# Designs tried in a protein design chat: VHH binders against q2ydc9. Part 10

Target 1, 344 residues: q2ydc9
Amino acid sequence: MASESAGPAELGFVEAAPSWRLRSEQFPSKVGGRPAWLSAAGLPGPPELACPLCGRPMAFLLQVYAPLPGRADAFHRCLFLFCCRTPPCCCGLRVFRNQLPRQNDFYSYEPPSEDPPSETGESVYLHLKSGAHLCRVCGCSGPKRCSRCHKAHYCSKEHQSLDWRLGHKQACAQTDNLDNIVPDHNFLFPEFEIVIETEDEIMPEVVERDDESEIIGTMGEAHEEELESMAKHESKEDRIFRKFKTKISLEPEQILRYGRGIAPLWISGENTPKEKDIPDCPCGAKRLFEFQVMPQLLNYLKADRLGRSVDWGVLAIFTCAESCKLGIGYTEEFVWKQDITDAA
Key: E = the ipSAE of ESMFold2; O = the ipSAE of OpenDDE; V2 = 0.75 times the mean of E and O plus 0.25 times the DockQ between their complexes.

## First folded at step 2 (VHH)

Design a2 (framework vhh_8fcz_2; at its last look DockQ between E and O 0.27; V2 from the best seeds 0.00; counts 0 for: unsure alone 62.1 < 65)
Fold by OpenDDE, look of step 2:
Structure a2 (fold): chain B 344 residues (1-344), chain A 124 residues (1-124)
Amino acid sequence: as target 1 above (344 residues)
Amino acid sequence: QVQLVESGGGLVQPGGSLRLSCAASGFTFSSYAMNWVRQPPGKGLEWVSGISGSGGSTTYADSVEGRFTIIRDNDKKMVYLQMTSLKTEDTAVYYCATGPYSRGFGDTHEYDYEGQGTQVTVSS
């Protein structure tokens, strides 16, 4: 088992971006808004995108574009994370994986243009190339349609009702402009591009202490840290939190850490998953850590702290080690939520 | 239009060193991973090395690991391949190649090449 030297983690940051850069054809990593679906076929339906706890429609949180090297079937690969925004629940999470070969029915074989499209219109695309309709509210599969205009589609009665109250009632008779103006339903998270940087390995400043005793240093630092930890009666929990804080302090605005097969950076020693807590993929393969969402993202989501809102310490995403294709659709993966234990 | 121009090839003795250069134009350079690929005589194209758009991640084929170093300068839109401890088996036409548009995480070994290549010959 070649210990794949877990390379440095890649860090994600949020930046404002024009809407065209966050479209599917640009293969974005992004936060908020509507999903930029990869495959136009086999989208998860309303049941799959319902909160497993309260049954309400989940909101799109983020997507990570993460191709796999050497995998022709995963030339394009994207992970979609959804969360429940419905009080008092606000705790449901689901993640889906989709992948495509380079040659596919939806995208050019060639890289996308980096030039802004000539059409400056912020048009919300509510139709997929496959002919599938998307919900006007959340941008997910919308099998329901307005009984009046038959042009507006919805994932649920809830979103239909929401849209109806927020403007569709007035616009429904004017069907020619329905696609151009979608009201803000206050359901979507703010939209950002995720920009990727490599985590700088802080080379420990080798204090070139001139002195000859090279050998003692590696055993000594572990011993000194242990001795300091013993001297400071630092609990294991304190050490974990300190490590977390130290890593975050280097890049305090990081919202995502990516590293397939590396160890997650936990905020606490409590509620960390054991191997047995991570279910195997239905294909029989194990799931491996792929990336985690940091608590810093919550600052950008403008989640009203008033009442039970979306909250986490760390979200850790685990994906099939084989990145298998379970059919033609989107494959559900596994998300572990670590909460911040209020130090009582 | 994507343009890649390779240079720096030549004749070198076994154990010698050579530095290849590739000048890139016609695209947002930092948004693409860059690769070196080579075609040995009578063989197909083989991947040699890749570097992420930011330059923070590098990968190598097993055959060149520890001997070759890929680096990039995004300001100059250049990618380089420093080759050391060259072997006769390294004889090939070397091509600079773009990876896929990379706003994503992880490395890919998929590539397109547009350059004419540069000949590297390792011989006694």
Scores: ipSAE 0.169, ipTM 0.558, lowest interface PAE 1.3, mean pLDDT 85
Fold by ESMFold2, look of step 2:
Structure a2 (fold): chain B 344 residues (1-344), chain A 124 residues (1-124)
Amino acid sequence: as target 1 above (344 residues)
Amino acid sequence: QVQLVESGGGLVQPGGSLRLSCAASGFTFSSYAMNWVRQPPGKGLEWVSGISGSGGSTTYADSVEGRFTIIRDNDKKMVYLQMTSLKTEDTAVYYCATGPYSRGFGDTHEYDYEGQGTQVTVSS
């Protein structure tokens, strides 16, 4: 259970960033584009990244870099969130955790360089050092290969067909550097860095008092009973929504709230999970709240206008309380979607 | 192995000046930001100042801005902290450090400091 002593939240905000700062070796927190995978081996396969509702491939939404201080096996630690953006579904969600010790097979023991890499082009990197190939459309594991050129890889028949239609039919005859020539499939979300600010920095010395006016003394006796009836019927929903509005009004651009073990900030009292709704980790540990995605993120996504698109009130991510490590693979965690029940 | 050796600390009066030095070895010095952090008596570590790998960008904690200047010499692999207008609350062990390793969510990003630090004492 979440404790009162979990501490203040850290807030995430989107910013434009050059692409080199969003590469895996920079350990970014980011929205959109292709995943900047942490472990180059043991990626989730196509079945793990299929929408649990419609079965179609999901799009990468965001990742957060969230190391655990004092845990040698989680010196590096990332969470990767995927969503279905394919109409008419647009509802499915999955989230994965991966972690590495400081000494590992993929990254330098020393901190990332502050210098731009010598190759600062906008090329797409679709072949990991582990030998794994990535899907040209989504950047996820791509075990299927084009039977004609043997160089283009895909997670699914759906993405192979999409790439064929949008350019690979012609490009298949050109067998040089296919990874550097990838068309816009209108599948990936726009790419941004997530920058961090602590909540204490945005809420210094805030004194909250109820705004209760002394109107009762001037109002007639008949209205007093009506006002008391209204006050007694003020719902838990009204108080929850007011807390949400108060928190976001202090820094309205926040797209993410992070705090391992803190209480989530719900937009309403509806569609919130009870303890039984949050599955235990396969290792046997309970899952704890770790971060939530705020509805403000939707303003930065380039959604299709052909009907249904992604939408949420908040997304709440819950992860293994032990942050357990099972081999080099990615561990699926739990995401709860709170739908918007009442608009603004 | 990374080595960072601090020096230049001592006893000074309030309002005085002092210059700390840090000699770095065992890594590609010019590719990484360098920082000064301090530990006041009985308190935790506080970040003081940072300088980019090229030396083109410097940052300071609010409590020292305008009084302290961070400087680096990439040819000699040295970082300096020029301190002026010293106050009693500046009393601490000062460490130089690389990093942080990377910025992420969580309550700490450890700086990599390997040295013993250098004691600065400001008293009348």
Scores: ipSAE 0.475, ipTM 0.758, lowest interface PAE 0.9, mean pLDDT 81
ESMFold2 (binder alone), look of step 2: mean pLDDT 79; pTM 0.810

## First folded at step 3 (VHH)

Design b1 (framework vhh_7n9e_1; at its last look DockQ between E and O 0.37; V2 from the best seeds 0.00; counts 0 for: pae E 2.3 > 2)
Fold by ESMFold2, look of step 3:
Structure b1 (fold): chain B 344 residues (1-344), chain A 125 residues (1-125)
Amino acid sequence: as target 1 above (344 residues)
Amino acid sequence: DVQLVESGGGLVQAGGSLRLSCAASGFTFSNYAMYWGRQAPGKGREWVSGISRGGGSTAYASSVKGRFTISRDNAKNTLYLQMNNLKPEDTALYYCAKDSGYERGFGPTYAMDYWGQGTQVTVSS
């Protein structure tokens, strides 16, 4: 598999944040809302953001900022995960990587300010520095225009129709304020910042061993779990789930685990990928594990209303081992969905 | 303006101890990984130790592991380096450094973007 036990995972947690902190110039890791695109050029088009299973536009789920500062062409580096949230599908997933050198045409060479800008409003920004237009509904590339006002842009007929029904029909006549009047389409996930803690920072007393990369003392826990399993005649699946629960126990609220090349933490032994299930990058390199989305994230999404909703055990993201740059645009990477076993 | 001010250096006999401090201002200290580096006379800069933003993870150069301890007090915006069992080879200008400023990013960020003027440590035999 594309994993290595080389160091502690970094854990992601959701936290409320003011809108200005989640703008592209702040290089956020975030859940929900609209994407904070990195490069303003070469965005994925509507075909690349259509659900691979049902063909409808996908919703932005999350992005992670994951720079490689020792790599000149990936000083800035971000991964963008999209999911289908349209019933009855709710299953499709796509993930994209984008990277920039430190010196670029979009952002300051200097780190972003920690102080709020003078303008800290919560207005929706549907233009990029390049002049590219974004879909009013989803914040993705919006090449279609409203034929009446020529000011509203959309990724698809589906989103144009949605916006029309939910407010644009009335707002279309107000061309000077159009971008300030964007209704809640009930399409975007709730918006949060992802804040980072190293697993060691959560466990104040750990035993470090030279022959293991994990710095959390799990040898005693694994041995105790094994003895309890043997005494109770637990199955292999019960042991794997108990290991999952034990591993997360000191920070059960984690929604993300990050580590390029580390081993994924699976919730069960079922529905895990073999090496052949993880396609090579178009550049020819293998893909390696980079991060996983934990089931705990589901608690923060508006996904528990009537009908089918998004659901997963683990989402595992695999990326080009060389973090290659195939041009200015966004490169599609690979996501594996580990489904949970039905309780019935 | 980002400012890092090191202190606590001096002359000490081999086998002795020193505790270095680095007072930080001009940025939100608790959001950044921090590092100690050193520069011996006539040599390039050497990474010595690093500590995560919360203090839970530390790393050390092999030449100092087991003798030096990095720590931080986020309430006082101060980084520390406890140096025990000092050797003449530890003689150097010691400086602290702030990580490259993208503390909200995943993965290692050992890019030292800002550093202080340093504090001299001299170890005699």
Scores: ipSAE 0.274, ipTM 0.662, lowest interface PAE 2.3, mean pLDDT 80
Fold by OpenDDE, look of step 3:
Structure b1 (fold): chain B 344 residues (1-344), chain A 125 residues (1-125)
Amino acid sequence: as target 1 above (344 residues)
Amino acid sequence: DVQLVESGGGLVQAGGSLRLSCAASGFTFSNYAMYWGRQAPGKGREWVSGISRGGGSTAYASSVKGRFTISRDNAKNTLYLQMNNLKPEDTALYYCAKDSGYERGFGPTYAMDYWGQGTQVTVSS
């Protein structure tokens, strides 16, 4: 019985940000673009990043930087969420966790500067510092290479073919400039920074009206909602939906809710996971709720351009309770997709 | 070596004011969020206030909100806590604390890795 102490959730919002802010060395939480990989070693390969349903390469959706204070091995910690963008499937989801100690081979021990780097060039990094090659299309591991120039790398034949059609054929002979000009393949989601706010702080600055109005308000609203629900013979489903709406109405632009070990905010009572539906971590530990992706994110993804697009009510991410380090690489975690039932 | 040295504590009457200072050395002060904590006699350490690296964001415990103001001067490597309308309940050893280094990210935000020796604040009734 996870103690219902609904600790305050942290909310994520999307904002435009310069590209340098969304690089790996800045430890970003972000939406879209290419993954800002944490560890340069042990990246998920093409099989791991293939849709479990249709087998096609998945697109990077978002990453959440969520370190665990007090855990030396998880000083840096990031979750990477991928989704299938391939019609008619568009249903595949995968999430991976990676973590590093503060002292590591990839990053400085000291926090990064908040100042823009002197070199503002929007250069697409097609390789990691480790020398690992990344796919030109998706920014994931690219073990395949162009047979002509041997400089362009790809995760799959599909992405290779896509890049070839969209300009690599012409550029392949001009190998010196390949890294500077990557065409838009219409594969990546729009890129945003995820800005974090605490749910309690987002309470509108009660304009300091001088009135001593006692913090009585939060207990009263819960009681009023219960009273209203009793008065209206509200169904359980209605109650759940009302709760969802009420929480969303306070911050309507929220795209993410974070709270490790708290209860998810569901849109309906239907298609909610039971404990048995959440697989245990391979290490033997249970998986706990860590964060959820809200339907509002869909508005920013411009998914409507493609007839059958990615769609969800809520994406709930569950992670190892022990945040274990299984091997050198990225550990797969669990995603639950709650769909919006047409009955609304 | 990281050093945090608190000063400005003392005896004050209820309703009075104090300004605490924390001199930081041994690290790049401007790169880290900073915090004030306190420990009352017989009680554990409690968080009092926090300020972001650049000073643009501040947070306060509910018990001190509206009375205390945290600020910093990065040029002087100094953290401040202005305490107004002090109450006997504010009597404690006040500590300056350094963030572990990363202000960004979801999860617990108050990761502290170094603490000063503290300065005693005593509020008489």
Scores: ipSAE 0.466, ipTM 0.744, lowest interface PAE 0.6, mean pLDDT 87
ESMFold2 (binder alone), look of step 3: mean pLDDT 83; pTM 0.840

Design b2 (framework vhh_7n9e_1; at its last look DockQ between E and O 0.21; V2 from the best seeds 0.00; counts 0 for: pae O 6.3 > 2, placed apart)
Fold by OpenDDE, look of step 3:
Structure b2 (fold): chain B 344 residues (1-344), chain A 125 residues (1-125)
Amino acid sequence: as target 1 above (344 residues)
Amino acid sequence: DVQLVESGGGLVQAGGSLRLSCAASGFTFSRYAMYWGRQAPGKGREWVSGISSGGGSTAYASSVKGRFTISRDNAKNTLYLQMNNLKPEDTALYYCAKDSGYERGFGPTYAMDYWGQGTQVTVSS
């Protein structure tokens, strides 16, 4: 029973940001582009980042930087969400959690500078500081390398082939410039910063109906009957949708709702998870709701360009209640996809 | 350089109210959780309240819960503390603090790095 006293949800919005602000050292919450990996060690490999349905490489959708208060081991904490962009599938989803203490091997103990770096070059980082190679196409782990130049790395044969067709064939002989010229493969989503704002609980203006009418008497029973009659005519589905619509109407551009342990905001009563539908963490702890992705994000992803595109009503992310550290790598969490039922 | 400047303190009678402000500069205010602390004479620093970067989550010390309200205006780079029903035991130097973490938008972490000079609150009995 999620305790009803969960504070207001925090809302996420998308904003344009310079590329340097969306780098790993800035600990961004962001949409699209390449993942800004937190730990440089233990990245998910190609098998982990393959669509569970079609087996093709998944695209990075968004990451949320979400440290846990009072947790030294989660001073830095980030969730990475991936989705399948491969038609006709476009249904695969995976989410990974990573966390670091304040003192770690990858980042300064002190917060990063908020000043733009002197080197404004939009350089695509194709390797991590650890020396791990990243795929030129998707920015994920790239264990495969071009057999010709040995400098270009890829997560899969598919991405290798894609890059080859889109320009690497010509550039492969010019090895000194490979890192500076990465073509647009039309694989990455548009990149935005996610900024967090408080959900203003608009107290329903109690329309003080100044109806001064003194008719004190018999209104007690009629109001309950009218409320019951109004309640009887509104289907459970209608009520859920109304609630969803009301909450969205207050901040229509919201793309994310965050609240660890709160109840998700569902678009319908259909295809909502029961407790049994949410798998426990491998550590033995339950998974709790942490945040959801709203359908409004789809408007920013420009996914409509191709026929069957990525689509969802709500994506609900559930994470280990203990935020456990399973080894040195990224821990897979759980995503529930609620589809929009075509009103018939 | 990070700067935090507190204001709004003063002398108030028991049961009275004050509103403290903290003007922040030198960092992206909206990306950090913020806190209020206080130091009474002869006592150590005490945490009073915290607010997430977006303002969606707040926390309070048990001693001030129900009486104090923390808020923020990210557009103005300002942190506030509304103090109601003040008590003599609330007498202290009040200071605002910046979270040490980056993008700590989802709840207060109590990891404080930078402190202002403080504003004096004196509650007379």
Scores: ipSAE 0.017, ipTM 0.442, lowest interface PAE 6.3, mean pLDDT 84
Fold by ESMFold2, look of step 3:
Structure b2 (fold): chain B 344 residues (1-344), chain A 125 residues (1-125)
Amino acid sequence: as target 1 above (344 residues)
Amino acid sequence: DVQLVESGGGLVQAGGSLRLSCAASGFTFSRYAMYWGRQAPGKGREWVSGISSGGGSTAYASSVKGRFTISRDNAKNTLYLQMNNLKPEDTALYYCAKDSGYERGFGPTYAMDYWGQGTQVTVSS
């Protein structure tokens, strides 16, 4: 079987964490809040972070720290997933990969301290070492500047208008401490750390099929023929959904499954990609599966309580098999959205 | 900057013993887990053994468990591998490696970096 040929998946779970743990120099895997950018240079610009469907600014959904320690140019490696949360669209997605060697211009060669820093403030980091300014609303590249104070930056007119209405109009006259308190724009998703567990490698084969006790108790060719017959009579959709349910049953709260090169765990047989649907990397390499976002994440986003909002069965992320380095910037990768098909 | 220098290899008869050393410099040795790996002719690199930064925890590949013993002297910045009951399949170029210290994130749990030139171990039948 395909699952037996690949290593076990690593599972992601959300957990509350203090703000200092989610800063870039801690190399977090996280949901929501603002991106903890890896390279401070070459950020995706506003066009790259516009929804590919509606053109409006996307919200940061999550990032995954996924180093390739055997690769000198990918000692640090992060994947950043963005989604459109703006009604009526709420459907667009983009994902970016960035990687750095261990020796770089941004971070210490030594791993970060595991002790809390003495200066654990509540300040928002909106200005990167590279000189890049970040949008006060979304934390993405913000080349637009407030013409009055010259200190507030934005990715778009939409976010500038939002910040103006929700507090900057009043705060603009106070030209200091703009980053100390930023209002809740109701744009960012709630912020969490993603913690990791390895999935149990052993999975009873017969548990994925009916009549486990009878099938297990018989040996020989007749036993195997009975299993084949059951597989032929069970619908493909029933088998796929049963596998999904079985895989998640021991850890039903998982919001992410990671395994570079393993098979994705689809929620249904519909709306799954074929190889032709997964574009090659610009470097010429194929893209391979790396991780998927599970529908369980939606419960933590409070998306279903805000009217039309983001929704998915599974999001599957595919990345360059070579994990190539195309300069210092962020490389766009591929995300497949598996929606649940309605009967209508 | 980081430098690892292996020594102590050689030619030995099956059943014999060798003790490998790895002199480390260019980093704070006592803060990092350390590893031994090997590469046999025609094969990829294989993880052999690891030891925690303080020396209190060790791990071994199944192929060497019970025959090899890893140790370290943090005062001398030196890693050791005592190899007993050597077999012809142990013939390889042996390398020491430094743990990255970044055991965070998704992907491989045992991250090794910084390979020296290695020291050749040849076990004759």
Scores: ipSAE 0.384, ipTM 0.725, lowest interface PAE 1.4, mean pLDDT 81
ESMFold2 (binder alone), look of step 3: mean pLDDT 83; pTM 0.839

Design b3 (framework vhh_8fcz_2; at its last look DockQ between E and O 0.28; V2 from the best seeds 0.00; counts 0 for: unsure alone 61.7 < 65)
Fold by OpenDDE, look of step 3:
Structure b3 (fold): chain B 344 residues (1-344), chain A 124 residues (1-124)
Amino acid sequence: as target 1 above (344 residues)
Amino acid sequence: QVQLVESGGGLVQPGGSLRLSCAASGFTFSSYAMNWVRQPPGKGLEWVSGISGSGGSTTYADSVEGRFTIIRDNDKKMVYLQMTSLKTEDTAVYYCATGPYSKGFGPTYAMDYEGQGTQVTVSS
């Protein structure tokens, strides 16, 4: 086990980016839009991407590109997080992991070009290179097709109906232009690139108290901080929240904290998972913390427009310690939702 | 064109220390994870250590964990490998290698070495 030194967490920030940068061949970490699928094979199907609570199609929330060094089979590695946007539920969460070796059928062995492609057309890819069809609405696997034009694909009847109402009905007869005009279905989250920065470890200024100065006994000031700390029966909960606030205050716009195997940064002492609450991977390995989604992301998702909107304190993602390859497809991992307890 | 130039190798006694350097050019340095790999005599390439583009995440092979430290300077476009407690088994040509284009999290596995490498010989 490569003991990843518990280094500082990597922080994710959202930035606007051209669409080409957020395509699969660029191996993006991104928020919103359609998933930039890694493997074109073995995509999670509609059942896997349905909300476990209400059964409705889930929306793509974000993906994290996180390769594993020393693992040839995980040269490319990505985690895909989905959430339910369907009121009143808005509670379903699912996360999937996919990984590929450097040599694979989908991507060049060589790094992608950093240059914008010559074709500036914001074309929505409705199919993968493998020929797999994607839903016009959500960009997920679309095994269903329009019975009229046979060109439009959907993950569900729901998304088919949605697209039909919002423009496909008119476009369906004009099949030559179907791929060029995908309406905004108000289903997708706003799309951003996740930019990565290192968390500056505020090295506690080891005040090297040069203890050479003479213990002149002014007893007074040290007592007040200790007295304030003693007087502030700071509950364990208060301490946790303070820590959370302190870390956020340093980088208030952070939307993601990444650190495989580190401890999550919780917002409260409540609704934190115990070890027993984190299911083991089906391969038999434990799941480890890999990254968390911060509440700040909610501000960028404009979720407030929808009545009962997606809400969380922290989303903590736990992944197989072995990053195992269970089959040819996408492996489901585990997400813990910490809700913000209204301080009563 | 991606250029990687390794330096800092040499002859050292067991238990000694060396610091390897890699100068990178021809690409957006901070956008790539950087790695050290080595090729022992008569053996294949072995991954040694990796560091993320931001430098915030590091990883090591089990064989060098606790002894080696990888660091990077994105301003200087440099990657370093501080090696301590060197063993005879650490004898190899060391290469600096780029990871995939990863604005990704964590260090990436890389086998793209275009440099000539630097020889590290640990011998009593």
Scores: ipSAE 0.211, ipTM 0.598, lowest interface PAE 1.0, mean pLDDT 85
Fold by ESMFold2, look of step 3:
Structure b3 (fold): chain B 344 residues (1-344), chain A 124 residues (1-124)
Amino acid sequence: as target 1 above (344 residues)
Amino acid sequence: QVQLVESGGGLVQPGGSLRLSCAASGFTFSSYAMNWVRQPPGKGLEWVSGISGSGGSTTYADSVEGRFTIIRDNDKKMVYLQMTSLKTEDTAVYYCATGPYSKGFGPTYAMDYEGQGTQVTVSS
């Protein structure tokens, strides 16, 4: 690829936004709500959006709009992250990439309008230009259909049952405006825009290397090696956590750090991936770090208690170095979950 | 049809100055962030500078910050690159580019048209 020299990280922050700004034609980066799908064709199906650990439907967590310069086939490019929010699992994760050229069948060649559309944003859009139907509960591909009305679609029996219990049983025969009466299923995360700022560098003049050279300067027999080993181990872990705290200190509310090919910012030396833990793309290319989700996002998901709900230290997303197109539609990428240490 | 026509290149001495111009047509110019990118001899494209659709925000690659200035004139549908303190490393073909929209993570430009560019050569 062209000379994309490593720059500073870009930081994401949540911000309230009206629903129309978070529709697909606005190319949003966003948290929660339903996915704003990019390509209307080739959506991940229900098996691809089932939790890899428990098999239940996952909730859309966030998407980022991340075009690649110099790639005509990635003029538009989005990454979509899904997580399991169903207790007791709450652990499964999947991420997908999709990209389009500027000339495509779905969107205008011109930038989207910054003015609100004439219609309100309160209707839920559940039918894509490709003819694909979306699940009323989660906004993912919904090939299952209500056998009574033939108008409500679902990704799974679980979501069909949920919608039935929460109002569709009554509404199914009583109204023809089903899109205007989608209840709150308590399944989707709260919806926010992700706004972007470039990280300013924090430049301390001193690195920690000279502190270790002055630890002990006396002669003691056997136990100096043991003490030195313990101090070195503790200092190394303290250094990693201190680096994390220092790096985020100017903008502690960041929920996302983006930089294709940069090093992730880990909160601990534990639970980090080795090269073998990051699978190659099916096209044969290596995967590169692209962005990480910070623990601060959890504060916005209505997860006041971190125990039995979604939880993470860092989520690190790795994507194909070639940003390849392996066929039509969405390509699955790789997510590494760095768990925080549970204290007991 | 979208067209971007670059001009203003030439041969200059190190330390010299040039002003590149880009004439835009075939699209709603003020809606797009505009960028300068360059291709040094035998190398790939390198982003140089960008300017928002309104002109209120400018950005620069570290290698040119303080030496280059990007300017736009939305009435004339022109974007300019004022280059000063030129170095031999600035030798390249320079292209004007629209980006992806200015929104989103990552660089704000993409080459999705065929332009000729304008040659800048900095040599004694």
Scores: ipSAE 0.403, ipTM 0.720, lowest interface PAE 1.3, mean pLDDT 80
ESMFold2 (binder alone), look of step 3: mean pLDDT 78; pTM 0.813

